# VH-VL binders against q95uq1: the designs that were tried, part 46

Target 1, 197 residues: q95uq1
Amino acid sequence: MSDNHEEESNVPAYVPGKHVSVDQLKQQDAEDEALKRYKESLLGTGVHAPKDDPRKLVIKEMKIQIEGRPDTIYPLDTKELIKEMKTKPFVLKESCHYKITLTFNIQHDIVSGLKQTNTVYRKGIKVSTEKHMLGSFAPQALAHSVTNPRHGWEEAPSGMLARGSYTAKVVFTDDDNEEHLSVEYAFSIKSDWKSDD
Below, E stands for the ipSAE of ESMFold2; O stands for the ipSAE of OpenDDE; V2 stands for 0.75 times the mean of E and O plus 0.25 times the DockQ between their complexes.

## First folded at step 20 (VH-VL; framework fv_sonavibart)

Design E2 (at its last look DockQ between E and O 0.45; V2 from the best seeds 0.00; counts 0 for: pae E 2.5 > 2)
Fold by OpenDDE, look of step 20:
Structure E2 (fold): chain C 197 residues (1-197), chain A 124 residues (1-124), chain B 103 residues (1-103)
Amino acid sequence: as target 1 above (197 residues)
Amino acid sequence: QVQLQQSGPGLVKPSQTLSLTCAISGDSVSSDSAAWNWIRQSPSRGLEWLGRTYSEDMWYDDYEESVESRITINPDTSKNQFSLQLNSVTPEDTAVYYCARETYDFLSGYFDYWGQGTMVTVSS
Amino acid sequence: DIQMTQSPSSLSASVGDRVTITCRASESINSYLHWYQQKPGKAPKLLIYAASSLQSGVPSRFSGSGSGTDFTLTISSLQPEDFATYYCQQSYTFGQGTKVEIK
């Protein structure tokens, strides 16, 4: 019995905000102070979305942070870089503390109720699935960054059974279950850092 | 070229153990890039994956849930082979059994080399 | 569990015909679908991996396409040796097969 521990992250029930287009938000007179504040918090200065890119979410970078180690950074600006990431697994020493930061731009409209689903595989078999509610994101001049875990560090699994090579898929979906992004990456859990070369 | 050669009896009595062996040539049972699988085929159930064994620093086994309590897949590195044991067989276990090498397209495994198949009949 | 559904279950065709077989997944599997050919009394043979990659030694008349939930195996010009049953596969799940018979 592979206990699919769906660790339901006790992320407080994110109430998805009303799907209001950026254009609608711009046109709505700030009669609602709460809406105005929400708008101000989400809508930075007029970010010109590229007219030739219909994507609402554009990944820029994945960063692996390991306590006491240099960061591993995957630039993800192009499809080629996204593909290349699959061939460059990062290493986690067993019991190390790590976190993953995804950097992305939002374009054209607000993405509401963004959810990250991370599925890990070992030789094609699913070993875990984690879901993270990220929230709602508006187009802004600066890229958004999401770090998991939000606070503290994740501990890498330990023991002989944990060591090995893994592949993973991260999927970003909104509250309408629209898939905005899918990225695949690889990593290894090892007993030491010597094989990082 | 990778070749898989199956051996074992084609007739097993109910409640007995089905035992098959798959000999590997052209690859190693301990290959880090492969897994070694048993798959069976019957008219009623079609192609059914049963389980696999593979090496990655240590040996791992994965089994299909419906047979997990009865199945054992063991590697033999000295002979470069792996075996299937299925305990407490019933007529429902009657099928053609295949060994297969599994390789990977990142998140997914596929079977690029197969044994010749062994028809196993469970009958009194 | 992901369910794989092939269509049709069987078809009759003539030599030289274009044959199309469909496989549908119950949920998105990206491009992680594989195709096999099986002849009577023989083991399945890998034809296509990763939805569209032709296995070495497989004739170019075979092609695969699709992503997400819908996939297609195409034989551009059916040859006498192509009369067989074809299976799609995702992970450890196989389709029920499509038998290609001579008309």
Scores: ipSAE 0.791, ipTM 0.900, lowest interface PAE 0.6, mean pLDDT 91
Fold by ESMFold2, look of step 20:
Structure E2 (fold): chain C 197 residues (1-197), chain A 124 residues (1-124), chain B 103 residues (1-103)
Amino acid sequence: as target 1 above (197 residues)
Amino acid sequence: QVQLQQSGPGLVKPSQTLSLTCAISGDSVSSDSAAWNWIRQSPSRGLEWLGRTYSEDMWYDDYEESVESRITINPDTSKNQFSLQLNSVTPEDTAVYYCARETYDFLSGYFDYWGQGTMVTVSS
Amino acid sequence: DIQMTQSPSSLSASVGDRVTITCRASESINSYLHWYQQKPGKAPKLLIYAASSLQSGVPSRFSGSGSGTDFTLTISSLQPEDFATYYCQQSYTFGQGTKVEIK
């Protein structure tokens, strides 16, 4: 198997233009088959979803990592878990450093120009909207992950306006503004961690 | 059963302060699951939200931008009520004023209990 | 700001009729749309919250549907007490109202 394939668009020819032994031909064929089986195993694992599911983007997990504290992990691989996330708020201490990783699977087709929009509310009033361009993602067996911020840490706001209870919604849309995912969640910003231990 | 009972004058002279009170029964003005709103209604503007007050770790206020320089909404926990003060009124502030309790379906608030309304006329 | 447009502005109907009122948002509001009924001289009364959830004490002839930008309020069999003005609401913005009058 080499980079110099015999005509990519025509017909496979596994016999190279040089003399090879029977043992080499068997090993070349075995290696191709083993690699194909490995890719099929990986693809099958990542492609298989619960029953006929038309969604192109399927969220699996949201992880909140806070500097100096244990991670908070939300499994989101069912519709019930996604809807229940809003009943399990997390806590941020004001000015803390944090990052959020979303893990998701892409199925069926490529999703082009994926954009993450996070809107935060304080008792029904929108207080901020942040947008991140994520790029294009193809279906594959291995799930995709996106971490915000990509480098370093985000800092939670502080002061009187910042403290309190928040609800939020993160939405994934593509180039055509088609909505692929919507997750509602909740958090609070507090002056001290120990109030919520 | 939550009930909201309004009181206050129905006639206010221009440049004066409009002052209304909403008494709450069946709930607490300090409830951290509700917010306490003033909404007015006129033929020219329809239903118009003015502002709210609510309690969590402290008291918070939110006011509509067009009135925020003139409006104050105050809770009174000892009387279980909240008030509206609107300064420097003009005839364009003539409306029926309602107090309302706001509750939430996670991201969005809706007004499930309303006071009876107070017609306020601003006239010389 | 999200603009809310109700249609029709008014309609005339008879007792027993099925009535449908629509509310359109200028951008998606998912299912966060609420419906109110107001009779002359009275405060608005909540009918439906979150597009389709019936408020306690509201008759089951009232129903709501829709998501995104287009929402409907339906009265399956109009009763004499249902002649009123109906408002939709999203966030802190109300529609202009739909007056339902006796034919």
Scores: ipSAE 0.407, ipTM 0.738, lowest interface PAE 2.5, mean pLDDT 84
ESMFold2 (binder alone), look of step 20: mean pLDDT 90; pTM 0.940

Design E3 (at its last look DockQ between E and O 0.12; V2 from the best seeds 0.00; counts 0 for: pae E 12.5 > 2, placed apart)
Fold by ESMFold2, look of step 20:
Structure E3 (fold): chain C 197 residues (1-197), chain A 124 residues (1-124), chain B 103 residues (1-103)
Amino acid sequence: as target 1 above (197 residues)
Amino acid sequence: QVQLQQSGPGLVKPSQTLSLTCAISGDSVSSDSAAWNWIRQSPSRGLEWLGRTYSEHMWYDDYEESVESRITINPDTSKNQFSLQLNSVTPEDTAVYYCARETYDFLSGYFDYWGQGTMVTVSS
Amino acid sequence: DIQMTQSPSSLSASVGDRVTITCRASESIDSYLHWYQQKPGKAPKLLIYAASSLQSGVPSRFSGSGSGTDFTLTISSLQPEDFATYYCQQSYTFGQGTKVEIK
């Protein structure tokens, strides 16, 4: 990830399983916590969420699309699968064009102003930090899907210094700076797809 | 058993070059799972990381910004050693100098083996 | 840059005491915090890595805990060889140290 642009999204996600508008949800009185919890209970009646799972954001999949090559797909719908990403690095050829699609469910409450912060390291030293505004998403039965960049492609860095092994952490936070998800992963930049760089 | 053995002079005149060597036994300076560091310590500044060298597909170095213009860390694969050269020293460079092996817990490095230290005094 | 606070700067303790040393980060560093012991005239020695993982050969009376911003090194029953200065580390930054003295 090399995107230096930061986008803000204020567009609420579509809610097909419940016929309550985002405007109606924002009219609730947040200062009365009992009333807020009651309204949130009613909001969720059109979608099913596990009773004992407090997560608002439940990641399902991360897909790396590389122009002209098969997709790399990481199922992430268990804690074990998320932890396994560290041991299954993906490869980017220098200067390749790629994009990343995240698939997730929202449950319990709206997540407003979801932001992705991606920090990349080389052997313990931070080499970049990039932020992307993803938008606001309401609970619904159908999974949400976001692709970054939303238009075109990102380009992997190139040159002998850019090649090598990288580790990274991506963190998802909302308008209130609440952390909903953190994933640690690894990748390499190589001179050729079948190089042992 | 990994062991780091330091050598080099303990007295250096101002404006000269401080040169130290760290000999490695029980591991290779070319190991792709480790990095080779210099760290110094003084009463006024405490422990300060200076820089490192490591091998992957090529040799990389990383230096602390405040010394970046004066420091060089060189591996010597034939002797299984790495060195520190710090140019244009002043009395502010007086410290105990340590070499250290770095290993990783995914995003973070830590120093699991250290040399015994070399007291270096910069004085006329 | 993440601000680190190590405390106390020194403490006095007797053999057999339980000793607790803290390190606090200005923002979350997950569990990427490491602890070292240094005796006079010696190099630092790694005790704990990744907040709570005990380095090979380190006595079990040493333990580390914490995640996020607050981290603790504990010596459950202080021994004569434990009088030393202790440092935390995050990234390439060390704390200023905690000196554990006899008395």
Scores: ipSAE 0.662, ipTM 0.860, lowest interface PAE 1.2, mean pLDDT 85
Fold by OpenDDE, look of step 20:
Structure E3 (fold): chain C 197 residues (1-197), chain A 124 residues (1-124), chain B 103 residues (1-103)
Amino acid sequence: as target 1 above (197 residues)
Amino acid sequence: QVQLQQSGPGLVKPSQTLSLTCAISGDSVSSDSAAWNWIRQSPSRGLEWLGRTYSEHMWYDDYEESVESRITINPDTSKNQFSLQLNSVTPEDTAVYYCARETYDFLSGYFDYWGQGTMVTVSS
Amino acid sequence: DIQMTQSPSSLSASVGDRVTITCRASESIDSYLHWYQQKPGKAPKLLIYAASSLQSGVPSRFSGSGSGTDFTLTISSLQPEDFATYYCQQSYTFGQGTKVEIK
């Protein structure tokens, strides 16, 4: 009995804001100061979306942070780099503390109710699924960064049964269930950082 | 080239144990990149996965829930083979049984090499 | 458990015909779908893995496509040796099969 513990992370019920286009938001700025401030907070000055890239979410980087260890950084600027990441698994020592930061740009419009679903596989069998509500993101000059967990660290599984090679897929979907991005990555859980397990 | 050769009886009495063996050539039963599976096929149930065995620093077995209490899949590294034991068989276990190598497309497994199949009839 | 449904269950075609077989999952699959060919008295043979990758030694007339819940196997020009039953597979679940018969 694989208890699919859907750990529903008690992320406060993000009320998806009304899908308002960036252009509509710019036009509505005249009447509501609160909305203007919200827009200003969301919309960096002068972010020109590339006309040749219709994507609303563009991933830039995946960073694995492990307490007491150097960061592992995957640049994800190109399709080739995204594919290459699959061939470069990172290592988690059992019981280590780690977190994952995704850096991405939003283009053209606000992405509302962005949800990250992370599914982990071992030898083709699904072993876990985590869902994180990230919120709404607007185009801005600086890339957005999301870290999971938001606070503190995740502890890597431990024990002989936990050790091994894993593959995973992270998917970003909005409140309309539109898939904006999917990336695949690999990792290993080992007894030691140098072990050839 | 990988080859799987099955052996075992084709007739089993009810309540007895079905036993099959799959001999591997061109690969190792202890390969880290593969899993070794049993799959059966019948007109009533179609293709049905039963279970697998594989090595990753230690041996692991995964079984289909409906047969989990009756099934054992064992590797034999000395002979480079793996076996199926299915206890307490009934006529519902009548099928063609296949051994298969499982490989991976990163997230999922697929079966790239199959044994020749063994028709097993459960009858008194 | 994810269910895989193939359509049609059987079809009749002539040599040279374009044949399309569909496999639908009961829910969106995050992993890939695979396709097999089986002839009478033989084990299934892998045709396509990861939805669209052609297995080594498989003729180029076979192709696979799809994502989410809907996947397709296509035979661009049916050959005499292609009359068989085809199965989709996701994880440890197989479709019920599609029998391609000679018209």
Scores: ipSAE 0.813, ipTM 0.903, lowest interface PAE 0.5, mean pLDDT 90
ESMFold2 (binder alone), look of step 20: mean pLDDT 91; pTM 0.943
ESMFold2, look of step 21: ipSAE 0.005; ipTM 0.457
ESMFold2 (binder alone), look of step 21: mean pLDDT 91; pTM 0.944
OpenDDE, look of step 21: ipSAE 0.776; ipTM 0.884

Design E4 (at its last look DockQ between E and O 0.48; V2 from the best seeds 0.65)
Fold by ESMFold2, look of step 20:
Structure E4 (fold): chain C 197 residues (1-197), chain A 124 residues (1-124), chain B 103 residues (1-103)
Amino acid sequence: as target 1 above (197 residues)
Amino acid sequence: QVQLQQSGPGLVKPSQTLSLTCAISGDSVSSDSAAWNWIRQSPSRGLEWLGRTYSESMWYDDYEESVESRITINPDTSKNQFSLQLNSVTPEDTAVYYCARETYDFLSGYFDYWGQGTMVTVSS
Amino acid sequence: DIQMTQSPSSLSASVGDRVTITCRASESIDSYLHWYQQKPGKAPKLLIYAASSLQSGVPSRFSGSGSGTDFTLTISSLQPEDFATYYCQQSYTFGQGTKVEIK
């Protein structure tokens, strides 16, 4: 039912102004205490892995935070909700500052060297691919979260050429290139939050 | 029912501009759910995508890398048409040229309606 | 970009035969593969989109299957009007074609 191991003991110590090497981050979960407390406050009760579910990685949520605006939250803890992402796009105003947090459980076994690959398309043509090494994650009741960017904000592109509708796919693979999850989603870049054009 | 009707000359001299037009009926060239493509076919190269134009708040173009310096695709909303201009042609550009409507299955486009084709020969 | 390889390049078959044509991608393309039929002197015609979805007006003897890298177009009982060249397509790349000829 449980692995008798808390992720808290694997969380790196945070000392202001001190860097942890890339190799050290690959051997540890990239989480902080605030994120752990946030997850626990949302759940109320712990998450229990189903006995007959073979998945090692189970996504729970995608959250889009926009500076100065309410968050957009997608629950993704069923296959139906994951499929619905395609028809429920979020909106970014050009030049807005945003970040994206993915929340997931790890069950059964450690997932080593998890990598996130995000590919963005404009009407069938790939416009960007970004890859992020996330690290290794152990099974536990408390969900893991990863935020991109890890620090600060990302800025949405701007200009008339950047505006429009986009589709995207995010894929999670491990060190053996085994695919654990893919999610297809959509978003738009607009000149204003609620414009006539 | 969507139909695409091509027009333009079938013989072009080297170094000149190949110019073709595709007239659309049953849809609008400015539809935000479609894109308007040119594709050519020859025995040596097979089917080869050249580029497209589409409208979403403004007009966008995408061109295949090997022709991007020579190609222009323009919409004409008043005539409900789109055109192909391929500059500085050589005999290597000899092919059957097709216009095609593109529609989408989320991440991928496919071509559901095609023009009748225009055989273009580049010869002196 | 992703390379598409069709097999066979040509085949001979009789009316009533079950015909299978394959298309292989150099890397995974999920189910984003499309099939076309082309008769001599005519434009290609869409048959199947998204690996297995039948285009409107296409007879049910045509079917598509596969995901990832390996895809199949099947004609369950070949008809005289089905002798043609068949192409797969992913993104803006087409396979080399498979010519189906009468035996």
Scores: ipSAE 0.638, ipTM 0.853, lowest interface PAE 1.3, mean pLDDT 85
Fold by OpenDDE, look of step 20:
Structure E4 (fold): chain C 197 residues (1-197), chain A 124 residues (1-124), chain B 103 residues (1-103)
Amino acid sequence: as target 1 above (197 residues)
Amino acid sequence: QVQLQQSGPGLVKPSQTLSLTCAISGDSVSSDSAAWNWIRQSPSRGLEWLGRTYSESMWYDDYEESVESRITINPDTSKNQFSLQLNSVTPEDTAVYYCARETYDFLSGYFDYWGQGTMVTVSS
Amino acid sequence: DIQMTQSPSSLSASVGDRVTITCRASESIDSYLHWYQQKPGKAPKLLIYAASSLQSGVPSRFSGSGSGTDFTLTISSLQPEDFATYYCQQSYTFGQGTKVEIK
């Protein structure tokens, strides 16, 4: 019995913001205070939309933070780097505390209700799925960063059954279920940091 | 080159145990990059995956839900083989049984080497 | 569970014909689809893995394409030895097969 522990992360009910385009937001007079606040909260000073890149979400980096260990950083600004990440698994010691930070740019328009779905596989079999509501993001000069968990640390599984090699896929979808990004990565759970297990 | 050679009886009585063996050459049953599978084929059910065994830090087995209560797949490292045991067989278990090596694309397994197949008939 | 649907279930073709077989998944499986050939009395043989990667030793007349839910196996010029049943596979699920027969 593969307990599909769908850990429904009790992410507070994300109220999807009104699907207003950045252009519409620029044109709409501040009569709607709620919209103004939303605009102020989302719109940074510089909408840099590269004309040659139609993507709305552009991942820049994936960072694995492990308590008491140096960060593992995957630059992801190119397709080649994204592919390379698959070949460089990171190691989690059993029972370690870790968190993952994704850094990305939003381009052209607001991405509303961005959801991250992480699916983990062991030798081709799905072992877990986690869903995280990230929120709405507008184009801004500075890249956005999302850390999971938002607060504290995740504990790596422990025990002989947990140890091994894993592959995973992260998918970013919006409120309209449009897929903006998928990233595949690998990791291992080990008893020790140096163990050639 | 990897080769899988199957052996075992082709006739089993109802309620008895189906037993097959798959001998591996050109690879190890304890390979970290492979899993060792049993798949059966019948006209009524088509190709049906039954289960696998593989070694990592320890031995793992995964079974198809419909046969999970009746199936055992065991590795034998000393002989570089793995076996299938299917208990309490019925005529519905009549099929050609295949052992296969599973290898992986990043998130998916596929079967690159197969045994020759063993026709197993469940009949009184 | 993901369902795999192949089409057609059977087709008749002549030597030299271009043959196309389709496999549809009930949900997106990215590019994680594999193709097999099976001849009567033989085990399935891997043809294509990862939607489009040709297995070593497989003739170049075989090709695979597709992503998401729709996948295609193509035989550019059917040869006498290509009359067989073809199966798509995702994870531990196989399609029902497509029998390619001589016209």
Scores: ipSAE 0.781, ipTM 0.890, lowest interface PAE 0.6, mean pLDDT 91
ESMFold2 (binder alone), look of step 20: mean pLDDT 91; pTM 0.942

Design E5 (at its last look DockQ between E and O 0.45; V2 from the best seeds 0.59)
Fold by ESMFold2, look of step 20:
Structure E5 (fold): chain C 197 residues (1-197), chain A 124 residues (1-124), chain B 103 residues (1-103)
Amino acid sequence: as target 1 above (197 residues)
Amino acid sequence: QVQLQQSGPGLVKPSQTLSLTCAISGDSVSSDSAAWNWIRQSPSRGLEWLGRTYSEDMWYNDYEESVESRITINPDTSKNQFSLQLNSVTPEDTAVYYCARETYDFLSGYFDYWGQGTMVTVSS
Amino acid sequence: DIQMTQSPSSLSASVGDRVTITCRASESIDSYLHWYQQKPGKAPKLLIYAASSLQSGVPSRFSGSGSGTDFTLTISSLQPEDFATYYCQQSYTFGQGTKVEIK
């Protein structure tokens, strides 16, 4: 088992001196605009609320922790990375102990009563649905993390009927039933970690 | 390219077993990218999925809950076919029966090839 | 469980008309909705899968659209051979059908 620690700090940035033109009027306007842009970038007007991104919940990472093995980490901070989850399945050995951690940012406003619904399928047939109340989350610069199960470990099923390929969808909704995010992913249950692939 | 051909009797007496067979050409019943289904259609129930069989390391079956106690779907790899047995039939089992190949769009299956259909009447 | 409502139950149209059939889900099913055509005495035939993907061999006058809860099958210029019943499917459940009659 390995802990994944993410340390974020405010990155100081100093902008080199501004270029000036022969036109005195253009130099005045350029300096005023440069100072405004520098203050906006440094003082974090958009630190918690990007202007053009209306999403309240922005997924950053999905981590699968397996007892006694290195973590499997999926970065999810672009639409392309989220779509790629479908083609990058993770493997669980039958009877292994695991847990899943989701990391996300909240922006713009408080999300109240956030609920996670995870549905697992086997070749088109729903085999389980689990719902977890996550709570309420305020906007902040640092990401939030939620681990399921909250305590202890989940045990992967075992036996001939449990082995095979699975697809799944995790959905996040609030207490108004507004959907903030869904991610489709895949995994398999195998008898051993070693693969012919 | 894929073709499904059904065979079996069209008249079955109450309490007996309905037995149908679906022969596959252009694909293998053992394909790990498909599943092999039975679906029936009647005026009172419309299109109704009954169950399937498929292979991934071993053979699996899934059956609709309402028929689970009476249904068996078996593959036959040597003949490249699969069968339906429905025990203890009643007149409510009167329907057109179809076999169908299932393929997938990630979370969802759909039926891209169908057999010609077999009308089965349960009556004395 | 997700409820599916297909509408209308039947319609009549003339050759050349644009025909629209809808399927509505009680909850979001993303794009996981499929459309079938069934002519009298024949097996269903897949037309469209995943809401908008046209199956090989299906005429281009057929199209599908929608995501989430509301889905539409469109026939841009109805032909005599399009007289049939049309079904939507989500998971292992089919809609009740829409009968299209050509005058």
Scores: ipSAE 0.604, ipTM 0.828, lowest interface PAE 1.3, mean pLDDT 85
Fold by OpenDDE, look of step 20:
Structure E5 (fold): chain C 197 residues (1-197), chain A 124 residues (1-124), chain B 103 residues (1-103)
Amino acid sequence: as target 1 above (197 residues)
Amino acid sequence: QVQLQQSGPGLVKPSQTLSLTCAISGDSVSSDSAAWNWIRQSPSRGLEWLGRTYSEDMWYNDYEESVESRITINPDTSKNQFSLQLNSVTPEDTAVYYCARETYDFLSGYFDYWGQGTMVTVSS
Amino acid sequence: DIQMTQSPSSLSASVGDRVTITCRASESIDSYLHWYQQKPGKAPKLLIYAASSLQSGVPSRFSGSGSGTDFTLTISSLQPEDFATYYCQQSYTFGQGTKVEIK
């Protein structure tokens, strides 16, 4: 019995904001204070959307932070880099503390109720699924960064059964279940850091 | 080229143990890039995965839930083979049994090499 | 558990025909679908992996496509040696098969 511990992360029920386009938000007069606050909270000073890129979410970087270790950074600016990431697994020492930061741009419109689903596989078998509600994001000049866990560290599994090679897929979906991005990555759980070379 | 050669009896009595062996050539049973599987086929149940064995830092086994209590898949590194044992067989276990190598497209496994198959009949 | 449903269960075709076989998953499986050919008395043979990748040594008349829940195996021009049963596979689940028979 593989206990699919769906750890429902008790992320407080994110109430998705009203689906209002950036253009609509720009045109809507300040009569709705709630909308104004929402706009102020989400809309930075510069909506730079490339006209030739229809994507609403553009991943820029994945960063693996491990307590007491140097960061592992995957640049993800191109499709080639995204593919290359699959061939460069990072290492987690068993029982280490780690967190993952995703950096991305939002383009053209607000992405509401962005959800990250992370599925981990071992030799083609699903071993875990984690879902994180990230929130709503508007186009802004600076890239957005989301770190999981939001607070503290995740502990890597330990024990002989945990050690091995893993593959994973991260999927970003909005509240309409539109998939904006999928990225695949690999990692290993090891007893020590010696094999990082 | 990878080749899988099956051996074992084709007739087993009810309540006895089905035993098959799959000899590997052109690859290693301890390959970290593969898993070694048993799959059976019958008209009533179609193609049915039974289980696998593979090596990383240690040996691992995964079994299909319906046979988990009765099945054992063991590697033999000295002979570069792996075996199937299925205990307490019934007529429902009558099928063609295949060994297969599992390889991976990053997130998914597929079977690129198969044994020739062994028809196993469970009959008194 | 993901269920795999193939359609049709059987079809009759002539040499030179275009043949299309569909596999539907009960949930989205993206590109994690594979196709096999099986002839009577033989083991299944891998044709397509990862929905659309042709296995080495497989003729180019075979192709795979699809995403999400719907996948297709296509034989552009059926040859005499292509009369067989075809199976889709996801993880450890196989479709029920599609028998391609001579008309």
Scores: ipSAE 0.680, ipTM 0.838, lowest interface PAE 0.6, mean pLDDT 90
ESMFold2 (binder alone), look of step 20: mean pLDDT 91; pTM 0.941

